# Ledger of designs, part 202: VH-VL binders against q9nrl2r1430to1533

Target 1, 104 residues: q9nrl2r1430to1533
Amino acid sequence: GGVHELSAFEQLVVELVRHDDSWPFLKLVSKIQVPDYYDIIKKPIALNIIREKVNKCEYKLASEFIDDIELMFSNCFEYNPRNTSEAKAGTRLQAFFHIQAQKL
Short names: E, the ipSAE of ESMFold2; O, the ipSAE of OpenDDE; V2, 0.75 times the mean of E and O plus 0.25 times the DockQ between their complexes.

## First folded at step 12 (VH-VL; framework fv_nezutatug)

Design z47 (at its last look DockQ between E and O 0.71; V2 from the best seeds 0.00; counts 0 for: pae E 4.0 > 2)
Fold by ESMFold2, look of step 12:
Structure z47 (fold): chain C 104 residues (1-104), chain A 122 residues (1-122), chain B 107 residues (1-107)
Amino acid sequence: as target 1 above (104 residues)
Amino acid sequence: QVQLQESGPGLVKPSQTLSLTCTVSGGSIDSGYSWHWIRQHPGKGLEWIGSIYYSGRTDYNPSLKSLVTISADTSKNQFSLKLSSVTAADTAVYYCARGPYTSDWHYYMDVWGQGTTVTVSS
Amino acid sequence: DIQMTQSPSSVSASVGDRVTITCKASQSISSYVAWYQQKPGKAPEPLIYDASYLYSGVPSRFSGSGSGTDFTLTISSLQPEDFATYYCQQANSFPWTFGQGTKLEIK
């Protein structure tokens, strides 16, 4: 999209980054610290990468931006068992995202 | 936006295997969503058949588990349903659908295909 | 399996009416309910997820409420395009199940 959509994407990413439950999503999972992650998750993504893509105007459609955010949450739920701190944080941050996305 | 289209035979004989394919356009099948098959029987409601996830993992309705296989072909951007040993009870409109992972792994279907009618008859 | 029972099976209403459709789960499902609209010869289309959140593009005259076992879909001022069949779906636990449908027709 348009310049108006890009400003809204930036604002939303900033709100996600500032949320207390953003800690599992700020940057890509370390292959050194979590060796099997990239065997299970084939399309890794994180908030710092999404923010960079917004800044470089790489999203041509609003749906592309939304899909990257949803992929980020889906990776968390696919890799992490539901009772982990990561999955619980993901659940809360996704709920926050869905509420904030209504404002777009 | 993402669009889904079912394809396959409209008429299948009893005891044969029903094979359907869902073609995804305007998006990628490995984009972090769940992919579903649902059917709607004549005069009855909707029944979830099963799902395949972007990771390749599958879940099936226990009532159909021994008869159903769902698979994906990422290179063709498609996922498919095979239902073996069909009977007249399998006559239905078959839909493919997409759903995001929503809080606590609960699956809602946010995009549906047009549906394809399958009749099981001699 | 969780059974979803819709009421009424059919309702006749006029343009401008307020219409309420209910869905009862056979056990508590928190807020994990979706609602779909289906017009004749068409696929179901999403209306509401997580009991109360509207899908993108759904008119604000649609609303959902409830938690536990009792859920409602409300159309605050019925429009001509709202005559359709409506389904609820639980997403609390495996397998995902649907209500039997409520047909909304013009009086």
Scores: ipSAE 0.196, ipTM 0.784, lowest interface PAE 4.0, mean pLDDT 89
Fold by OpenDDE, look of step 12:
Structure z47 (fold): chain C 104 residues (1-104), chain A 122 residues (1-122), chain B 107 residues (1-107)
Amino acid sequence: as target 1 above (104 residues)
Amino acid sequence: QVQLQESGPGLVKPSQTLSLTCTVSGGSIDSGYSWHWIRQHPGKGLEWIGSIYYSGRTDYNPSLKSLVTISADTSKNQFSLKLSSVTAADTAVYYCARGPYTSDWHYYMDVWGQGTTVTVSS
Amino acid sequence: DIQMTQSPSSVSASVGDRVTITCKASQSISSYVAWYQQKPGKAPEPLIYDASYLYSGVPSRFSGSGSGTDFTLTISSLQPEDFATYYCQQANSFPWTFGQGTKLEIK
């Protein structure tokens, strides 16, 4: 087999996951740990889910990929007050994403 | 790619209620982002009217708060503006727009409708 | 409300010129500033967000700078398609407010 170059989406997901502020977003929020989360957030999403979608080639347009990432951030900001560690991490990660997304 | 389109009466009589709808295509209003109404009086700058978020939470310009209602209909993928008791000062091009949902006030409008002209006249 | 005082109100320039537009906030607003370009009969389009970041697809001749109260939009080398009206916007506090606009005209 040969070495395949990562797509732009794959590369960006890798960068997001590796970011220091990715910890709130790596996987879906636990209903056990946060019992009311899914009462508030109706379209949960996380980087592992987005990565799977990328791997399955479910994103045909960059806008679709961006929409899922923005949904992920939106969920974070909707649920978490601005002064929480999650929201602060999300703010920094979103800023990073917005810069990197320019390459798409 | 997301697109926004304003619709509603272009003429409203004084003291009546201005009602506009923004139809969103290519994206869902209940899937994140923030949604905004902005207007521009003829020959003037831009004025933020208010915003609605995918949760249904709203923020209004205090100068208009008592007269403004913004709502969303996810079944139609629309969000709407109602401005009551209009006067000539409410004559403007009205824009709906989308922006990122942010926590630290890094808001900006990245996608705009083409705008719809509303004239307040007897 | 936070006032955004934009200057100049209008400026005449030639293709190739360096153009600078400034926006002064009535109080510190950190970096929560966006810049928009609007052409006649069209909706505004984003240029800059968070004071200094180019929106996707915006030419690199556009740049933004500033923090606190003083912000600047710069066009390093004016192109024919750049003649338009430009607006700054603050999002530090509600209500969000815009500058009065700068009309960039052909000299």
Scores: ipSAE 0.755, ipTM 0.920, lowest interface PAE 0.7, mean pLDDT 94
ESMFold2 (binder alone), look of step 12: mean pLDDT 90; pTM 0.931

Design z48 (at its last look DockQ between E and O 0.77; V2 from the best seeds 0.00; counts 0 for: pae E 5.0 > 2)
Fold by ESMFold2, look of step 12:
Structure z48 (fold): chain C 104 residues (1-104), chain A 122 residues (1-122), chain B 107 residues (1-107)
Amino acid sequence: as target 1 above (104 residues)
Amino acid sequence: QVQLQESGPGLVKPSQTLSLTCTVSGGSIDSGYSWHWIRQHPGKGLEWIGSIYYSGRTDYNPSLKSLVTISADTSKNQFSLKLSSVTAADTAVYYCARGPYTSDWHYYMDVWGQGTTVTVSS
Amino acid sequence: DIQMTQSPSSVSASVGDRVTITCKASQSISSYVAWYQQKPGKAPEPLIYDASYLYSGVPSRFSGSGSGTDFTLTISSLQPEDFATYYCQQANSFPYTFGQGTKLEIK
C-alpha cells in the first residue's frame, strides 16, 4: 500500500457514503433503539468508522479495507431478513462496491 | 493476500472419519465471508461439500448431510471438515475455499487452498 | 439438483485461436454462474463471476456471457498459459454444482 492506495480508499468510501443506499451504514446501529443488535452482531462496523480508519492510515493492506466493508454488508444481511429495506439497500450498495473495488 | 492451506491425513481406512483442517492466513476466519469445502474425485468433476459462515451457521450438500460436520476455531484461524464412515467413493482431492457473504446466497469461490489428496483404501 | 452440462468435453487448439466453451443449466439460474481455470496439480482459479464479470488480474481475452440456461466462456486469442481444464459452477441454489469440465489442449 502506497499513497496511491490510501487516496483510493478515501475516494471509494466517499462514493459509498454518497450512494442513495448508504443510509443503513452511515453510523453504528443505536443500542438504545435496537437493543438486541449487539447480542447478534459481535463485530459492528459502519462507514463513519471505516472513513476514520482511512484518515488515520490504519489500513496497511487493501485487503484489510475491503474486509471491513464486506463485514459491514455481512452484518446487515445477518441481522436483517432479506425482504427488509435494510437488506435490499445492502444488496444494491454491495453490488456498487464490488464494481468500484475493481478499480482498487 | 488471503491464503488457505489444507492439512490432514492422506490415507484413511474405510468406515473411519476423515478430518481436515483449513488454515487461513492474511485474513481472519471471523471476517464477513463464507468458507467452503469442495472435493474433486479422480477423473471427475468438482463437488461442493458444505459451507460455514462467519456467524457459525452451516449449510451441507444434502447427499452428505448426515455424514458431514464443518466447524470453525477462531482462536486458531481455522475451519475444519469431518466426514464420517468414509468409503472408496470419498477418495478425492479436498479443497477449502472462501467467498463473499451475500444476501442472495450466491457464493462464488474467490480464493482456493492448494488442495490435499485423500485416499480411502484398506 | 441443477445439472450443469459443459460442451465440448475437450478442445484441441493452437495459440492465437478463438475458443468458446459452453455450459447449459437444467433450469434457469439467472446470471449466477462462475467459471474456473484449473491447471494440472493445482487448485481451480477463479476467472468469472455472475456470468460476465472478470476477477481482478484475469486477462481481458477472457469473457463470459449468457443468462437463464445457456452460458459461454470465450478466450479471444489463446495464449500458451491458457491450456488447462475449465469448469462452470452454478451459484443459484444449494447444492452448488459444477460442470464436468472442458479440457483445452495443444493441437
Scores: ipSAE 0.074, ipTM 0.763, lowest interface PAE 5.0, mean pLDDT 89
Fold by OpenDDE, look of step 12:
Structure z48 (fold): chain C 104 residues (1-104), chain A 122 residues (1-122), chain B 107 residues (1-107)
Amino acid sequence: as target 1 above (104 residues)
Amino acid sequence: QVQLQESGPGLVKPSQTLSLTCTVSGGSIDSGYSWHWIRQHPGKGLEWIGSIYYSGRTDYNPSLKSLVTISADTSKNQFSLKLSSVTAADTAVYYCARGPYTSDWHYYMDVWGQGTTVTVSS
Amino acid sequence: DIQMTQSPSSVSASVGDRVTITCKASQSISSYVAWYQQKPGKAPEPLIYDASYLYSGVPSRFSGSGSGTDFTLTISSLQPEDFATYYCQQANSFPYTFGQGTKLEIK
C-alpha cells in the first residue's frame, strides 16, 4: 500500500515519545524495579500502550485519546512526589501535551 | 465526552448538612484527573471548596475544611460534597468540575457541571 | 491566601472594541492563572490556562498575558456573544482563589 499521513493521534504520540521528558512514560513501570507500583496504580498505562491503541484504531474520539494520556500523567503524579525527576519530567511533558492537544 | 451533573436537595435548613453528588458520564472518576467543588454565592464570585483525586486523596479550602467532606464512589462514578452546619452564607450555586491531574498543584477546571442551587433557609 | 484583584469590576463596551481585563495577585503566582467566562444562569467556561494558553475552541480574539503578579485578559475585537462576566483564577497555591469578576456589558 501507499504511504499514509499519520493521524493527529499518531503524530502527537510520536511527538510525545520524542520529547526529552518522555522517559518515564515510554513503557509500563517494571514491577521488579518498583515492587509497590501496581499496589498503588490500578490503571497503568504508557506511551507504548497508547501508541498500540492508536495503531489499532481503538480511539474513536479525541477525548478518549486525551483521557488515556491524562491517565498516564495522573498515574505519574499520584505515585511520584512532585520533587522527583519523574514528576518534573511529567509536568513538562503534560504542559507540552496540553498545547499540542489543542490541535486535535 | 465527559459530562458532569450536580444533584441534591435545593433547600437545607440552618445547622443541617448540605449533601450534593456529582455524577460523571462519558468518563471514569478512577481514571485520572482531578475533581472539584466550587460554589458561587448569589451575585458574588467563585469560591473553591475542595478537590478529590482519582486516588481518593482530598484537598480542602482551609476556610471550610472543618465542615467539608468530599468523597468518591467509583462504583457509581460519582463524587460527593458534604458541608455540615450550614448557614445562610452557604446559599449558593454549587458546581462540580473536572481538571487535569498535576504534580505542581496548578489545577484548572476544564469541564463544569451546570450547577445546582442550594438555599439555606429555615 | 492569595488574593486575586480584578479590574475593572465592570466595563461597558461596544461590538468591535478592544477590551482589557486585569487581574493582580497578592503575591507571585508564576503563570498559574486561568480565565473563565460566565454568562447569566450558566456555569463558568474555561478560556485560558497557564496565563496565555487558549483552550480548544476558544476564539483567537481572546488572549492572555502576564507572569508573576499582573495578568491580563484581552478581547481584541468584542463580539456580541462576549458580553458576560469574566473571572481569573490562581492555581499556584491552595486554596485556589478567584478574582471577584468583571462584568462586560453592552454600551
Scores: ipSAE 0.728, ipTM 0.918, lowest interface PAE 0.7, mean pLDDT 95
ESMFold2 (binder alone), look of step 12: mean pLDDT 91; pTM 0.941

Design z49 (at its last look DockQ between E and O 0.80; V2 from the best seeds 0.00; counts 0 for: pae E 6.4 > 2)
Fold by ESMFold2, look of step 12:
Structure z49 (fold): chain C 104 residues (1-104), chain A 122 residues (1-122), chain B 107 residues (1-107)
Amino acid sequence: as target 1 above (104 residues)
Amino acid sequence: QVQLQESGPGLVKPSQTLSLTCTVSGGRIDSGYSWHWIRQHPGKGLEWIGSIYYSGRTDYNPSLKSLVTISADTSKNQFSLKLSSVTAADTAVYYCARGPYTSDWHYYMDVWGQGTTVTVSS
Amino acid sequence: DIQMTQSPSSVSASVGDRVTITCKASQSISSYVAWYQQKPGKAPEPLIYDASYLYSGVPSRFSGSGSGTDFTLTISSLQPEDFATYYCQQANSFPLTFGQGTKLEIK
């Protein structure tokens, strides 16, 4: 949408990046460090990529932005068993995201 | 905005298999969401039937587990319900719905289809 | 299965009234409750998730509260368009279960 909507996307991404539980999501998982990740996760995405898409005005609708953020969390939950530190961080950050997204 | 639309026959005979399809528009079923079937019986409340996730995994209401199958077709952007061996007790309005995918099963339905009425009668 | 018991089953109220609807879970479900509004002949529409958070576009006269077993939906100033049936839903564990509904009738 409009310039106010794109500013809201940027503000929300900044809030997510600064959150203590953002550490699993800042950049794409390294294939070298996690060799099987890309065999399991077919649509990888991370906060740095989402932020770049916001900066390039690639989101035309708020729903497109929300779907990328939700995909990011779903990838975490698909790859990581529910008792892992990554899945727990994802659950907390997703809850924070849902609160902040009410402002959109 | 994402929209969901149910389709399928409105009348099914006892012992047959009920087959319904939910068509998703304005979004993709392989997005990071969960996809649900819920029904509403005449004069009764809502009953969750089951879910399919963007990954293809499923969960079913234990009361229906041996009778229900939920599947997805990403090429058509659709997910489907099959309920076998129906009786008059399966007469209901059937809804498809979407919710956020979570690792701890906290599913809230943030988009609903309009519903389709299914009557099971001889 | 977690049973969700709504009360009252119906309520009649006037435009401008404050209306409160309750939902009680058969065991603790933390804050994992959603509320839906269903108008006659229409699909349910989401109002509230996680006990107290409004979806975008839901009027601010709606609010939710509660934790554990007791949950409340409040309409602070009833409007004519609020005539509907309201359902709570627990999201704590499978199977997902709904309350029996509360019909709000505008006097």
Scores: ipSAE 0.021, ipTM 0.711, lowest interface PAE 6.4, mean pLDDT 89
Fold by OpenDDE, look of step 12:
Structure z49 (fold): chain C 104 residues (1-104), chain A 122 residues (1-122), chain B 107 residues (1-107)
Amino acid sequence: as target 1 above (104 residues)
Amino acid sequence: QVQLQESGPGLVKPSQTLSLTCTVSGGRIDSGYSWHWIRQHPGKGLEWIGSIYYSGRTDYNPSLKSLVTISADTSKNQFSLKLSSVTAADTAVYYCARGPYTSDWHYYMDVWGQGTTVTVSS
Amino acid sequence: DIQMTQSPSSVSASVGDRVTITCKASQSISSYVAWYQQKPGKAPEPLIYDASYLYSGVPSRFSGSGSGTDFTLTISSLQPEDFATYYCQQANSFPLTFGQGTKLEIK
């Protein structure tokens, strides 16, 4: 294969990952570090998972991609109180995402 | 594309309980987002009734809190509104809507149902 | 509760006109304002979120601005399909509240 332009989904994932507020979302929450996380969050997801799905062309529609991103934020806000660093980071990253998603 | 559809009786007697359901298609209610009920009295503006979130947690308008119950049925991919002890003041078009899930109450409604008219009359 | 006061309550304008609708919050709400368009017999449709960001598909003639307590929705050049009622909404805190609406009528 040769060099090709990133898809809109790929590009957006790259931008999200590079964002300063992406740290809560880069990978799945550790069950060891957060023992009760998976008792509360039933559909865990993270940017690395979403990136893999993008790479595998699992998203046929922009809405599917957006849904997974929104799920990711929803999980964060569901688990983390609004005054936590995770929630605050998520809030900013989500705002960024919403702006970028308009291009999809 | 996600679509929302309200359903329920269009006529309710005073003091009875108004019950509506919002059926979501083209998307899932158990994978994020916030889900809202809004109503609009004839010739009036919009009033937020309440919201239900991912875990089933709810927030209600304080003006209606004691009378309102919002619930979700993930198996049916729908969420519902119950408003007890209705009066003529509860006559309105009732909308269900979806918005992003946020941590700071910054909820907007980006997808709306078509609305269903509920008339409270004896 | 945060009160959102729109002005004017109604406005008559002609196609091609520049129209500005204002919304004043009873307290500072940062930029957490949405605008909706509602046509008779239809559900509200989202136009703007976070005071100034247009939803996808919304014509560029629509714009929003403001922060704190004073917000504006502007239609740079009114089109026939723009005659409707417009609502602002604050998303700063619960309960979520809407403005009373501005009916934009054809002159």
Scores: ipSAE 0.477, ipTM 0.878, lowest interface PAE 1.1, mean pLDDT 94
ESMFold2 (binder alone), look of step 12: mean pLDDT 91; pTM 0.943

Design z5 (at its last look DockQ between E and O 0.76; V2 from the best seeds 0.00; counts 0 for: pae E 4.8 > 2)
Fold by ESMFold2, look of step 12:
Structure z5 (fold): chain C 104 residues (1-104), chain A 122 residues (1-122), chain B 107 residues (1-107)
Amino acid sequence: as target 1 above (104 residues)
Amino acid sequence: QVQLQESGPGLVKPSQTLSLTCTVSGGSIDSGYSWHWIRQHPGKGLEWIGSIYYSGRTDYNPSLKSLVTISADTSKNQFSLKLSSVTAADTAVYYCARGPYTSDWHYYMDVWGQGTTVTVSS
Amino acid sequence: DIQMTQSPSSVSASVGDRVTITCKASQSISSYLNWYQQKPGKAPEPLIYDASYLYSGVPSRFSGSGSGTDFTLTISSLQPEDFATYYCQQANSFPLTFGQGTKLEIK
């Protein structure tokens, strides 16, 4: 929505990118490195894409922004078993996100 | 803001199939969330029936002994409950709910419908 | 199945009182416990997730604590709008299970 919400989205994305556990989420998963990913995950999303959408003012509601961030985590948990490094990083980053998102 | 609304019959005869629909507005059902059916029995409290996820995967309460089916219709932005061979024990208020998707599937339900009362009687 | 037992089954208290409701799991659920508030004729509403985190918009007079098998919900200064039934719910394993509820009656 408003100009305050857009600034808050930008701040939150920057904090997510800086977090040590952001590494699985910075860019879309490579089809070359992970050939079956796009057979399983039909709505791919990553932090660089979310940040671009914030910069282009594509989020009209906070719920739209939150939904993209949650989709990013859900994709990780759907593709990766719980004991993998990716799933563990996702769990920690999602917990951090939930705390920060209370400010929206 | 996301809203959920249950719809379906209020009265069902024993041995028939109970069919309920949850309509989602203000959000998409194929978002990265989990979608749940919960019922509240007179005198027994809340019981989780089952869940469907954005991926189409389902989990069901084993106490319902494969009598339950949960499905989603993305084109209508709805998910549905079918419970076969109902008895008086299935009389309850039925809720649909949404929850965040988590790596360990530790779900809490953050958005609930208003609930719909279903009575099973002859 | 993990059974969730709440106590007391009902509590009567005055505005301004501190109220504590407990929830006990039949086996360890780590911190995977959620709390809901249900007012008469209404759906449950989320209060607390993962034992201690307030859901968005929940007043700070609500707090949760505990881990393992023993959990508490505390209302530090009871308000008239807090008249409701409170449910705990474990999310450690399927099937998801709820406590039987605690009815809070305001004198």
Scores: ipSAE 0.088, ipTM 0.773, lowest interface PAE 4.8, mean pLDDT 89
Fold by OpenDDE, look of step 12:
Structure z5 (fold): chain C 104 residues (1-104), chain A 122 residues (1-122), chain B 107 residues (1-107)
Amino acid sequence: as target 1 above (104 residues)
Amino acid sequence: QVQLQESGPGLVKPSQTLSLTCTVSGGSIDSGYSWHWIRQHPGKGLEWIGSIYYSGRTDYNPSLKSLVTISADTSKNQFSLKLSSVTAADTAVYYCARGPYTSDWHYYMDVWGQGTTVTVSS
Amino acid sequence: DIQMTQSPSSVSASVGDRVTITCKASQSISSYLNWYQQKPGKAPEPLIYDASYLYSGVPSRFSGSGSGTDFTLTISSLQPEDFATYYCQQANSFPLTFGQGTKLEIK
């Protein structure tokens, strides 16, 4: 808690959230809208969850943070065929992330 | 940070099955990414053998597909390579590696094991 | 399969030299081209992904360019630790394939 300067992780999460292609990743997939999602994806995660973990200082290493982000993309590509809007958005966002992650 | 380590017999007889295991530490194979086997014949370049993904899906080099099986054991945080009916041509340093999970052909290997030498000999 | 051909197969250079290595694909691979560095007795290490992006921790003297079929790896000022074998790898289609390698040796 409290007011503090944004860490590199926090800044990157903000950038990811603000990206035009973040819409599939902002929050956990709705079980109502996608009934079979959680039968397929066993480790769900989203940017709001990652942001919370950052805020709680749960990431001790950049690799841990990167792992959660990559998990998020992996889940997307596992569930969504390549030609879906979700997968295409994910592909672009992941490419953006990979570039930004070089700064960590 | 994630580390990969290959293990298995360094000597295999012709016509037998080569079995290798890649043990992953500092990260989980059950949390995304793609996992690869690559080999390098002595004094030669690199050859992609195959890959296994988060879902358990596999891709194999067509030149080896009929002889290769890649599997994963999440409980041990390992993935394995089996290559059947080996010949001298299969003598090589075998590497396991990790890369991002991608949907549009962005496969690259960002973390490698140190490699393990496998010699096929009678 | 997509064939990757590197040029030259070997090159001798001195510390401080500018070194250029070329990788040519048998067909267009867009920008799906990666570069690796391998030192004797060691595993390959990533240098560049998607033709031009430096992997984390790689010195800025390394750079990559190209698209389609022709790609280039450049070392602006060669350092002692840069003497190694370099490989390009296409990721445009399966099977993933590597160039035959370019051995960079001390002159």
Scores: ipSAE 0.655, ipTM 0.904, lowest interface PAE 0.8, mean pLDDT 94
ESMFold2 (binder alone), look of step 12: mean pLDDT 90; pTM 0.932

